VH-VL binders against Large ribosomal subunit protein uL10m (mRpL10). Designs and how they scored, part 53

Target 1, 224 residues: Large ribosomal subunit protein uL10m (mRpL10), of Drosophila melanogaster (Fruit fly) (q9vpl3)
Amino acid sequence: RGKINIQRPKAPHYERARVVAVTQPKYPELPKAKSCFKTRAERTQQQQENPYNEIIAREVRNWLDHSRLVAFFHLSSITADDIFRVRVQLHKQNLHLKSYGSKIIEQAVKNTRYEAIVPLFHSNHCIVFSPDPEKTAALLRIVRRVPQMVLLGGIVEETMLSRNQLVAYAQMPGLHAVQAQLVQTLSQAPGHLIQQLQAHQNSFVQVLDVHAKNQMNEETPKST
Short names: E, the ipSAE of ESMFold2; O, the ipSAE of OpenDDE; V2, 0.75 times the mean of E and O plus 0.25 times the DockQ between their complexes.

## First folded at step 5 (VH-VL)

Design x59 (from x51 with heavy chain L100W; framework fv_anetumab; at its last look DockQ between E and O 0.19; V2 from the best seeds 0.00; counts 0 for: pae E 4.5 > 2, placed apart)
Fold by ESMFold2, look of step 6:
Structure x59 (fold): chain C 224 residues (1-224), chain A 119 residues (1-119), chain B 111 residues (1-111)
Amino acid sequence: as target 1 above (224 residues)
Amino acid sequence: QVELVQSGAEVKKPGESLKISCKGSGYSFTEYWIGWVRQAPGKGLEWMGIIDPSDSYTRYSPSFQGQVTISADKSISTAYLQWSSLKASDTAMYYCARQWDYSFPLDYWGQGTLVTVSS
Amino acid sequence: DIALTQPASVSGSPGQSITISCTGTSSDVGGYNYVSWYQQHPGKAPKLMIYDVSKRPSGVSNRFSGSKSGNTASLTISGLQAEDEADYYCSSYTSSSTWVVFGGGTKLTVL
């Protein structure tokens, strides 16, 4: 939705660019015209694009590392006014709506446990980040009124949840008690949990399917 | 146990007003939408619209926009469907059903309210 | 008005398997995995049988299964029984109008 550090890019060193053009050795391919302006412009654009990509990738890594709630959405055609209104509503709840190119996401999650999310960004998408997992209910209440934002799933407390599981999580009456239980479970075997997620991706998908079915069964009327 | 209980059958004349109800129990009423579905005699199901009872946010299908009013009173866990002036073409069975959003199923249905409009 | 296309009727004998189709577009059945199927006996409210294309709620017989291919979803009933005689409706979200749409319904007759 906005450009970062566009107004004040890293200052190109004008004197350095002229000195480089003048002192470049001759090459047989062509006498580089050594037009300082042409060379400087090309270097500046390339440098800005490379640092810009890395800055944005670092931003994504920071969001992923410090968000206890991450939700992924498919984004259908939506007006700029409507998406802006949604972004404002989300921001009031400390929910941060972002969208990034697939190349940026690939760079950001390289060599991390989140590499499995990359396929979600091949289609039109958006992501919501928040440090507050208790805001899951508020997120879903806002987004439910925006049919153009279709929930795909999310991550809560480093646990991947399907669409149905994320909705069930939002409905838990004792969110504070659930947070305490999740922290207690993760504290028992943090290395084991990370290893399982990294080594058993197929098993992780299977566990989420079973969990979704169990939640549907638990929604069936029961005695007590 | 999730249950939706609707008000009883109605026989009305054209031009009269009507308000039918749908009371939810066995779940947190404000956490789900209530959708309304129409079924004319011998015809199929038509989605009419929804309400989020927590703040009365509503959305209508284009075919029903301006034709009916959907409302709710969350203090008594009840949603309503209203007509200001009934027409003979409003003769149908009307169901309420629970729904999370547009992408989720209508998982629990009321028993239906038959509305008959004739002179 | 927009509706998903279903055959008007289908019939089968007890013990057979039958399939009911539900055809939409890439804006609904083809574009999303939010297809549901509802069974309605005469004089009764619809009952959810299948959701998310192929998932079965608790209390629904495993004789009912769902699938989709392209723009067409299918409900399959194996081991057909007399109590399966009912109307069946599919439904889906549609992005073309940003609302929920039903199919026209299919009357299943058990011979």
Scores: ipSAE 0.182, ipTM 0.607, lowest interface PAE 4.5, mean pLDDT 77
Fold by ESMFold2-Fast, scan of step 5:
Structure x59 (fold): chain C 224 residues (1-224), chain A 119 residues (1-119), chain B 111 residues (1-111)
Amino acid sequence: as target 1 above (224 residues)
Amino acid sequence: QVELVQSGAEVKKPGESLKISCKGSGYSFTEYWIGWVRQAPGKGLEWMGIIDPSDSYTRYSPSFQGQVTISADKSISTAYLQWSSLKASDTAMYYCARQWDYSFPLDYWGQGTLVTVSS
Amino acid sequence: DIALTQPASVSGSPGQSITISCTGTSSDVGGYNYVSWYQQHPGKAPKLMIYDVSKRPSGVSNRFSGSKSGNTASLTISGLQAEDEADYYCSSYTSSSTWVVFGGGTKLTVL
């Protein structure tokens, strides 16, 4: 069935492809130049610090430092219209929904007291900031109705809380002094939230670890 | 402490309307949502939908959207599941359960209401 | 719309350990740490046994444990007892349009 002349291309698509080809820039010269000085220059710029990333990272640090309520969420696929409606509802309560790339978050919190939160942001995420911790109940009421946003945990009055602890905090009386005392009661040992939130990542690592363990035991089997 | 009490068993004919209830006690009723779960005879659990009793916000599983109505009366700490016109295929055990939101467990369950629809 | 995959039945003898699997996709079990397990005795309402993959509610025996690897969550019952004979259902949050999904259920028989 190797009939060469019977195998023909689609004529209707040929003209469109030709138009596209004519409008495209000359690519053969770019790879040649890339093997010389331009490759070196491109590599140098790639390694160069991005000033825009540092500006945005500085913005993130300012939000973290000046917010008494910070809540972290997984974010699944959501329409622009839906997220806009959520952002408007949150803004009315002085709650500020922000999305930043994982690399920017890492750059923002590197060498700071917030460094422990980096593992939370290896998947799609968003953060809500507020200067008012009494808005925690309003925050959770709004976000509960957005199934694409799933609460991971938060920071209230500089204390890291799991999602269950943040829910418990939201159910407490609104008196600031009483709420601060209750946050102390609900708080866990340092790093507790991060350890729980790494469970997903650690489950995957566990699978790889079991496989590696089985490979290592090939030569020296266990006593049992 | 936390308890959900459902209305008694119902025997109905196709085309009849029905409203069953789920009364919560031992907690602040408006702080938690109420989910509804269906279990056909000899079959598994199916999540139907959820209601926030504080303002009657509802969300349904696509399989049950338009098939049932979930409502609540926060003044008497009661949630409801209602059919305008029953079908024989609606024969099932119906459970209500407390749930914070979609990502949280159904932590306390009602005893169930058996609905039998036959001619 | 889609149910999580569980084996229809599992069996064990008193004192043994058994494991029930619950397999989904990256939009439910694999994507999130919000898997629950429910125990249902014949004619009774389900009871929450495990939540958030591995956590036990107060009053649930430590013989029950949960874990997750990739798209599969597992319920393990150690020191199997006659009273453990029941149907077991897994459940997960899902980012698909159903928001909450149950497994098909597993009947545990204690031999």
Scores: ipSAE 0.548, ipTM 0.789, lowest interface PAE 2.0, mean pLDDT 80
Fold by OpenDDE, look of step 6:
Structure x59 (fold): chain C 224 residues (1-224), chain A 119 residues (1-119), chain B 111 residues (1-111)
Amino acid sequence: as target 1 above (224 residues)
Amino acid sequence: QVELVQSGAEVKKPGESLKISCKGSGYSFTEYWIGWVRQAPGKGLEWMGIIDPSDSYTRYSPSFQGQVTISADKSISTAYLQWSSLKASDTAMYYCARQWDYSFPLDYWGQGTLVTVSS
Amino acid sequence: DIALTQPASVSGSPGQSITISCTGTSSDVGGYNYVSWYQQHPGKAPKLMIYDVSKRPSGVSNRFSGSKSGNTASLTISGLQAEDEADYYCSSYTSSSTWVVFGGGTKLTVL
């Protein structure tokens, strides 16, 4: 009775091998963790017939209307885990990361003041919303470290800004600081101007006095 | 005015360590990142990596990952590029440049540091 | 690997207009590519000439302009001058790559 080599089992008879091959449970490849972000194609297909599209569009509009800071990003291939991490970081700053399909965005902004943003949504995108425009710097600080998120532009206080303008905005001193500086500058300007004008007048008067004194000295006849 | 000033030319032997510097001035050093670019003699520009000086966050190009170390000292507004063991193939001009993030241009450049590695 | 392809050399006479192309191999035609152009004179550091495809930094001559069509970015230099003789590099941050890529460079000769 030949020792069953457990380490190298003899290939089963052809018929048995065939049955085993057919009966091997095809374990469905664990669905590759469908990145929570459906491909553009998948999103577009699902959006055509979804009665919920209107609801989602209303949600988008609501976010736009109540946000003083809105930033638009191109989203490249990113893992769900990475997105989650970014979302958590943003959330700690009261920044809300959302992703919507292009059709939903189009529907949401149709016939609104936001219609100009539609061309930005030709690929995978995400939006960050905030009620606080002062969080622009915090937002940019977080997202610039995410190479998969590319800043496209945004809306601050109902004004559309390019990405460069957003960066510039984030670098500006707070409104109060700027106002304070302006007030200081304006308060100092008249004083300096008055001083300069007075200095010039005083110098002119001095020169005239010297001239007058010199003329008086020339008119004194030498009484010989 | 924004300026990046790099350390002087270096002549080294294979196997030696080297650290070159890039000092930024005329802007808030911690608000912008510093990128490093290699240019071999007679060759094109190669982006090596980038650092955020605010917390020393770094990222490297795949070609340079593990080959060099980028660091920064924000207290003196200086970024560094270093090798633990130089190779002859490391002979090149090295530029530092200011970059706000990955998608922004390299808007200001240092004058470059020539590194020559010869046996 | 994402590569940017430039012509090795271009030439023009003074006063002419020349164009340097930069073509990306990325199949991701739909990605936002921010393209920059750099000028490098011999023995000098590169200088940013164009960013975001067509924007010009302060101090750069209006003779330099940038455009993009499909996967090809172009740098146009109008009214070519002797001082324009240099190497020109395109650069891009692509959605497919999480790092900056440079083109191979183009040597511009002013004849």
Scores: ipSAE 0.835, ipTM 0.916, lowest interface PAE 0.7, mean pLDDT 87
ESMFold2 (binder alone), look of step 6: mean pLDDT 92; pTM 0.939

Design x6 (from s2 with light chain K55N; framework fv_anetumab)
Fold by ESMFold2-Fast, scan of step 5:
Structure x6 (fold): chain C 224 residues (1-224), chain A 120 residues (1-120), chain B 111 residues (1-111)
Amino acid sequence: as target 1 above (224 residues)
Amino acid sequence: QVELVQSGAEVKKPGESLKISCKGSGYSFSEYWIGWVRQAPGKGLEWMGIIDPSDSYTRYSPSFQGQVTISADKSISTAYLQWSSLKASDTAMYYCARTLYDSSGHFDYWGQGTLVTVSS
Amino acid sequence: DIALTQPASVSGSPGQSITISCTGTSSDVGSYNLVSWYQQHPGKAPKLMIYEVSNRPSGVSNRFSGSKSGNTASLTISGLQAEDEADYYCSSYAGSNTYWVFGGGTKLTVL
């Protein structure tokens, strides 16, 4: 088969998703007893839907479900030429750099275990996917040359990891058992990621709560 | 366990060259960037530049571009900061510090500092 | 001249709480959530106290906390102790043209 376009390696999945949507109806065909009648408001709402957004959202869900490594980046202003060079380097390591609109990401992760990541994508972003978690070290070595891409965190073997936890994972020996144990040890990542998202809001309530907790903790270690 | 050890204090005259060192131990040296931070007497911290020891890629603060050279030798886990011609204004404490894979990380371990005095 | 703005000095008494501000721009503190705080005792190297706005390294007292609102990051020290007397510096990533910037530093005096 021919050379896959490195900008869009998921082209075959679009065609399959579309065919499945057409040929496999969600519900059985009902008698012609007003089953398909819609109000004007309902028809207007359906006509305003963008079918391409749903197809792309399905592609994103497929990437998330079948990638054992997912890394999230904030993307600062970068030239098309520079991002293309990065994409080529990543592709050689079976790392796939993708950029999707925030609305599409939200549609893709809604009602999934990954819903907590939505706030990360309210600004300019990109995501790197790979079926191979052993490529985490290669990913970080490539990206450290691209200061416009700032690592926010990731998902390894369905476990959410902060930036520091992902860096620690990358430094572990290539023994699968040792790496699995590290991921298990770092399994507090969902709480840590949510904490970082809350810190991004920088509320006075959070500052007051932390101050109160610190006072309580300082009082608790009482000398005997 | 993780440690950055810097070379000893230096006393130099204006116009002389100098190379100071920072040796890392207790971690994979080439997996972390080494930054250099200057502190003039009685003044605050100034970031000078950073190096990736894996390929000797460097980035400099605009204020220090062309004034110093940063280098590293990963075979001996050592980073260097070098001047071709010292000035009296180079009198300062110089710190090396380790940061994560990207230069946007934090400096988690610091060397003890190298005092450089430049006087006639 | 593109340093983050900190107050030159702050003072407090033992057991009190103090806050040190660090003000930048939308291109550094406002953009990246990559704000760190360093403690420096006289004659010593700086020590990392807070990273990524609000995270504490292992071994740092929970009396130290960080936060950020817009372009201003804050370090709060609760239950102030004599050993906290030091200079405090904030730092932020400032984009690919500048990389890192430090604040001017704040001298904390206890008592």
Scores: ipSAE 0.006, ipTM 0.472, lowest interface PAE 10.5, mean pLDDT 76

Design x60 (from x51 with heavy chain L100I; framework fv_anetumab)
Fold by ESMFold2-Fast, scan of step 5:
Structure x60 (fold): chain C 224 residues (1-224), chain A 119 residues (1-119), chain B 111 residues (1-111)
Amino acid sequence: as target 1 above (224 residues)
Amino acid sequence: QVELVQSGAEVKKPGESLKISCKGSGYSFTEYWIGWVRQAPGKGLEWMGIIDPSDSYTRYSPSFQGQVTISADKSISTAYLQWSSLKASDTAMYYCARQIDYSFPLDYWGQGTLVTVSS
Amino acid sequence: DIALTQPASVSGSPGQSITISCTGTSSDVGGYNYVSWYQQHPGKAPKLMIYDVSKRPSGVSNRFSGSKSGNTASLTISGLQAEDEADYYCSSYTSSSTWVVFGGGTKLTVL
């Protein structure tokens, strides 16, 4: 961690300030008799979902349902000005950067085909949505200049892709039908790619050489 | 098909300048970044920095920022690692390797350039 | 010391399985599924053996497998062969520095 040592920080880092606040000694609790006499109604209200959270969760589900490209990122400490500049650059490409709490994400995707994404959100995160999967290459070009945003994976054409599979998709030439078929083969068996990709396979084939192929080994099969 | 070929071993004295090279072939050179990794004699691997050959954007590890310069010439598919003034502590094997960006694995490696700095 | 922690050495006999550990923190190994493993024979460049914790590049034997639990990633080599004798390095993306860091390396000896 030598990067921060280049310049003197003007103010305490946001995350460090938050951690310090959380780790401060807790105040003495309410008198025992008082805390033991919570009413049933009060306990029930504490256990109910916040109506605000349900509204935002519904918004998240709408974004997921209406976006053909969804990319998930871990977000390291970044200034409001820097993230705003990134958001503006993304918006010019019809890419929409959104941030939601992990509990809201869990609530939005529970019992849906997107439930597998929940583990991605146990740390600080953000999501980029777009109706246009052809914008994957533009997305990756923009975010590679933002070291605080680390690609975790994404969903393209309703198919969950790892970060390396998403990069492979981005390297593909812009033929929509070919890219749609590729998404299916990348999620199941990279070795069973779209027939006759030779005309379009330069960087994409080279990227796939790094990615593990299905070895069809009985003891350690990797078909999914 | 993908290959990274590095320049030959160098023997230098402290205070001398040096520029070593890494030539990529078998892929579109500007579609991937080139990372540099140092390995001191008998020691482990240490990431130094990376360059995007398409626009010469660079990013350095703090340990190497100001110590070396990374550059590239996309017209000849070659990346460079340069010292303005070598120190004895710069004695090491230097590898170039292909990366998608600074957060991705190094997938294809050059054979290495041994740099020896002694009086 | 910011390097990922690996045992200095590990040994096994032909046909056995061995495991090499790589321990970091929640800002690297524990926080991301971006662990890679490299094999280096004496006098040669490293070779990528595993990426994204458990995935193998084309041409890497299925005897090599990777896993992760909490802050510790593991490389397992089954059916150990003499040619597996090499140094093994783990690496991970880290949010602390926003680039890749390497472990100290493990020398595998096949007895």
Scores: ipSAE 0.007, ipTM 0.475, lowest interface PAE 10.3, mean pLDDT 76

Design x61 (from x51 with heavy chain S103E; framework fv_anetumab)
Fold by ESMFold2-Fast, scan of step 5:
Structure x61 (fold): chain C 224 residues (1-224), chain A 119 residues (1-119), chain B 111 residues (1-111)
Amino acid sequence: as target 1 above (224 residues)
Amino acid sequence: QVELVQSGAEVKKPGESLKISCKGSGYSFTEYWIGWVRQAPGKGLEWMGIIDPSDSYTRYSPSFQGQVTISADKSISTAYLQWSSLKASDTAMYYCARQLDYEFPLDYWGQGTLVTVSS
Amino acid sequence: DIALTQPASVSGSPGQSITISCTGTSSDVGGYNYVSWYQQHPGKAPKLMIYDVSKRPSGVSNRFSGSKSGNTASLTISGLQAEDEADYYCSSYTSSSTWVVFGGGTKLTVL
């Protein structure tokens, strides 16, 4: 058969996706409302469960389950041609660049040990997946030439790593050194890893704010 | 096992051309850069430059820009260092080494190629 | 063009500890944590001993340790042995146009 599970997570079979959609709760009967109902509805945050979001969230969980390397990036303004070229380079190394909405990411990681990553995806983002953690070195080499992609952190062998820890992992000369790095990471309290990730995120947000202000100052002259 | 194997010693006269090689094995050749390091007799190490074999991207130290050419053939996992016209001052041991990026160490080294240029 | 500053030579007796310094500027050693140390025996290729200031590759003895304070990185060898007699080179990433800079090298003599 195919080697989808070796190279990338397998998408749900069409037949099973249909069954899931059919078992979703049916929409409640529409009430007969007075004219005031529309005003109240417009001012109330009305969220309908979107079956499409749940299907895509399952795809994200499938990627996470079948990838031994996951890297998170902030993505600045980039052309379609440029991101396509990056995607091709990554694919040659069995690295799969994916983009998902923040709501879908939240649904995928909700009530899991990875829920702490949700704040990373409040702005434009992308994720790189691979079944091969030895490809971390190739990943970092490729993305250093793409200034629009800023590494935020990642997951290696189900262990959450900060940006600096992921960079350190890439510098390891062999399997024994990789295992030593994972042991060192695991010896840190989970709270410390989450705290480091949040600190990096806050620093990055500050850098983006300064950059955005500089861009606005260049674009919009101020002489008043 | 990661290994870099360099070509044998060379004895040349000034003005002659030369191309030396560095063959990588035991790893994915295109995933790492190959750096070149020069060591003149009785002197220290000097970083010359790098090549990314995946796209032939090269970068040279200013002291070596225009003096040498670095190239690679990824189909045979081999990097090259070449001179169009050798000078007596090119007499040195030349090492190739694997390097992921500028910030990363030279983690595995070739055995070295001794180049002697004399009249 | 500009090399990192190392002492030309250091010496020690078996069982002693010795330290080799490597001094640069804020554009290399002082500005970044990307300092490496290499050991070279006569007639042999260099071997990576320390990277990222203080990390050891697999197979390198824990007698070798690295540190940094300001613009100066240091390699410390404890429990000095005869086989440690070699030339030692520091290296750093640099934000200057050279990207990688080596120290001048230090000859370690085991007395």
Scores: ipSAE 0.000, ipTM 0.461, lowest interface PAE 11.9, mean pLDDT 77
Fold by OpenDDE, second read of step 6:
Structure x61 (fold): chain C 224 residues (1-224), chain A 119 residues (1-119), chain B 111 residues (1-111)
Amino acid sequence: as target 1 above (224 residues)
Amino acid sequence: QVELVQSGAEVKKPGESLKISCKGSGYSFTEYWIGWVRQAPGKGLEWMGIIDPSDSYTRYSPSFQGQVTISADKSISTAYLQWSSLKASDTAMYYCARQLDYEFPLDYWGQGTLVTVSS
Amino acid sequence: DIALTQPASVSGSPGQSITISCTGTSSDVGGYNYVSWYQQHPGKAPKLMIYDVSKRPSGVSNRFSGSKSGNTASLTISGLQAEDEADYYCSSYTSSSTWVVFGGGTKLTVL
């Protein structure tokens, strides 16, 4: 009776093999031991699924949606006390200094019109919000005194502005003043144009009149 | 007219506490800050600190940090400067002055309060 | 230490023009654009004469003017009068420290 090869058992007869195949208990696949090492991606995803992060992200969106002035800053070696001081100064001007994690910002602006701001949040940063775009000048005055706060850019009236554009905006007269000036300029333009057009005509008529008068005086023979 | 009126001259002994006052009038008291300036006899002006009466935010010069307390009562348009324990070296004229913010000048001044600390 | 340096004394004759200098340390550079000048007569409170380097408050004589070059601010008094005899103090906001500093003061004597 041939050595039972325990290492390579002969395949059972086709009929037995069929019965064994059908009667084999289908053990539920042991959950693949999720490697305890959550990939950085999985950790990031789990952080995204944190209900708390969603709440904060919603808050950020609310600030963005209700703010007419948003300014983005890089923070360089600033102390907590210095931040607090600046926060108080800004608050007095109805400027709200906030700091959020990069991931929260990403989550907050995902699939929104603000998605373009994500690249600005690659380092330590803060955001200043205001409902009043007229406070841009005040904001810049305050932050210029804080060398640790570096202006990166901002959003004013739903328009993304570079650092230089924000500075330029702050130097502009208020919207109402500009509008008033524009209206005044527009109201004066037709009058000035008419005056200029008429000035040449009037001058020409005057020259002709003088010439006509001189000719009449020459044609009057001195009746000696 | 904008006016700051300070409390009268004080004569104290070393170790005594003191609180002097500065009352603002003729303007919205909470729209401007109040700064305090010390002038020792025959010496120059020394900025001590500043307060925003609207929320009582205060900032002190490093030389005066922990040495004095600046406070305000906006309900009566009054700012205060106080010592817990006076020293002879605190003998000076003390001025309060209106200041819109740090970047702005001290545009209106009180008449000054003379504090004399002698044994 | 942040400090503003002024000459101890300056003198001039009536009708002359005099200048008082105020020099800041290099650490003051950030806030040195906010220079103010104060006049103080004996026994009186200081009076603001110049702010923001060169701006004059209402009611201050046009004889008083301010300028700045580098780290030195200057107060110029033209047409010197006897009433100008007083102590003059410069001040500046220091952006780095968020407080106000005064110069040591200059005594102006009208001869």
Scores: ipSAE 0.019, ipTM 0.535, lowest interface PAE 6.8, mean pLDDT 84

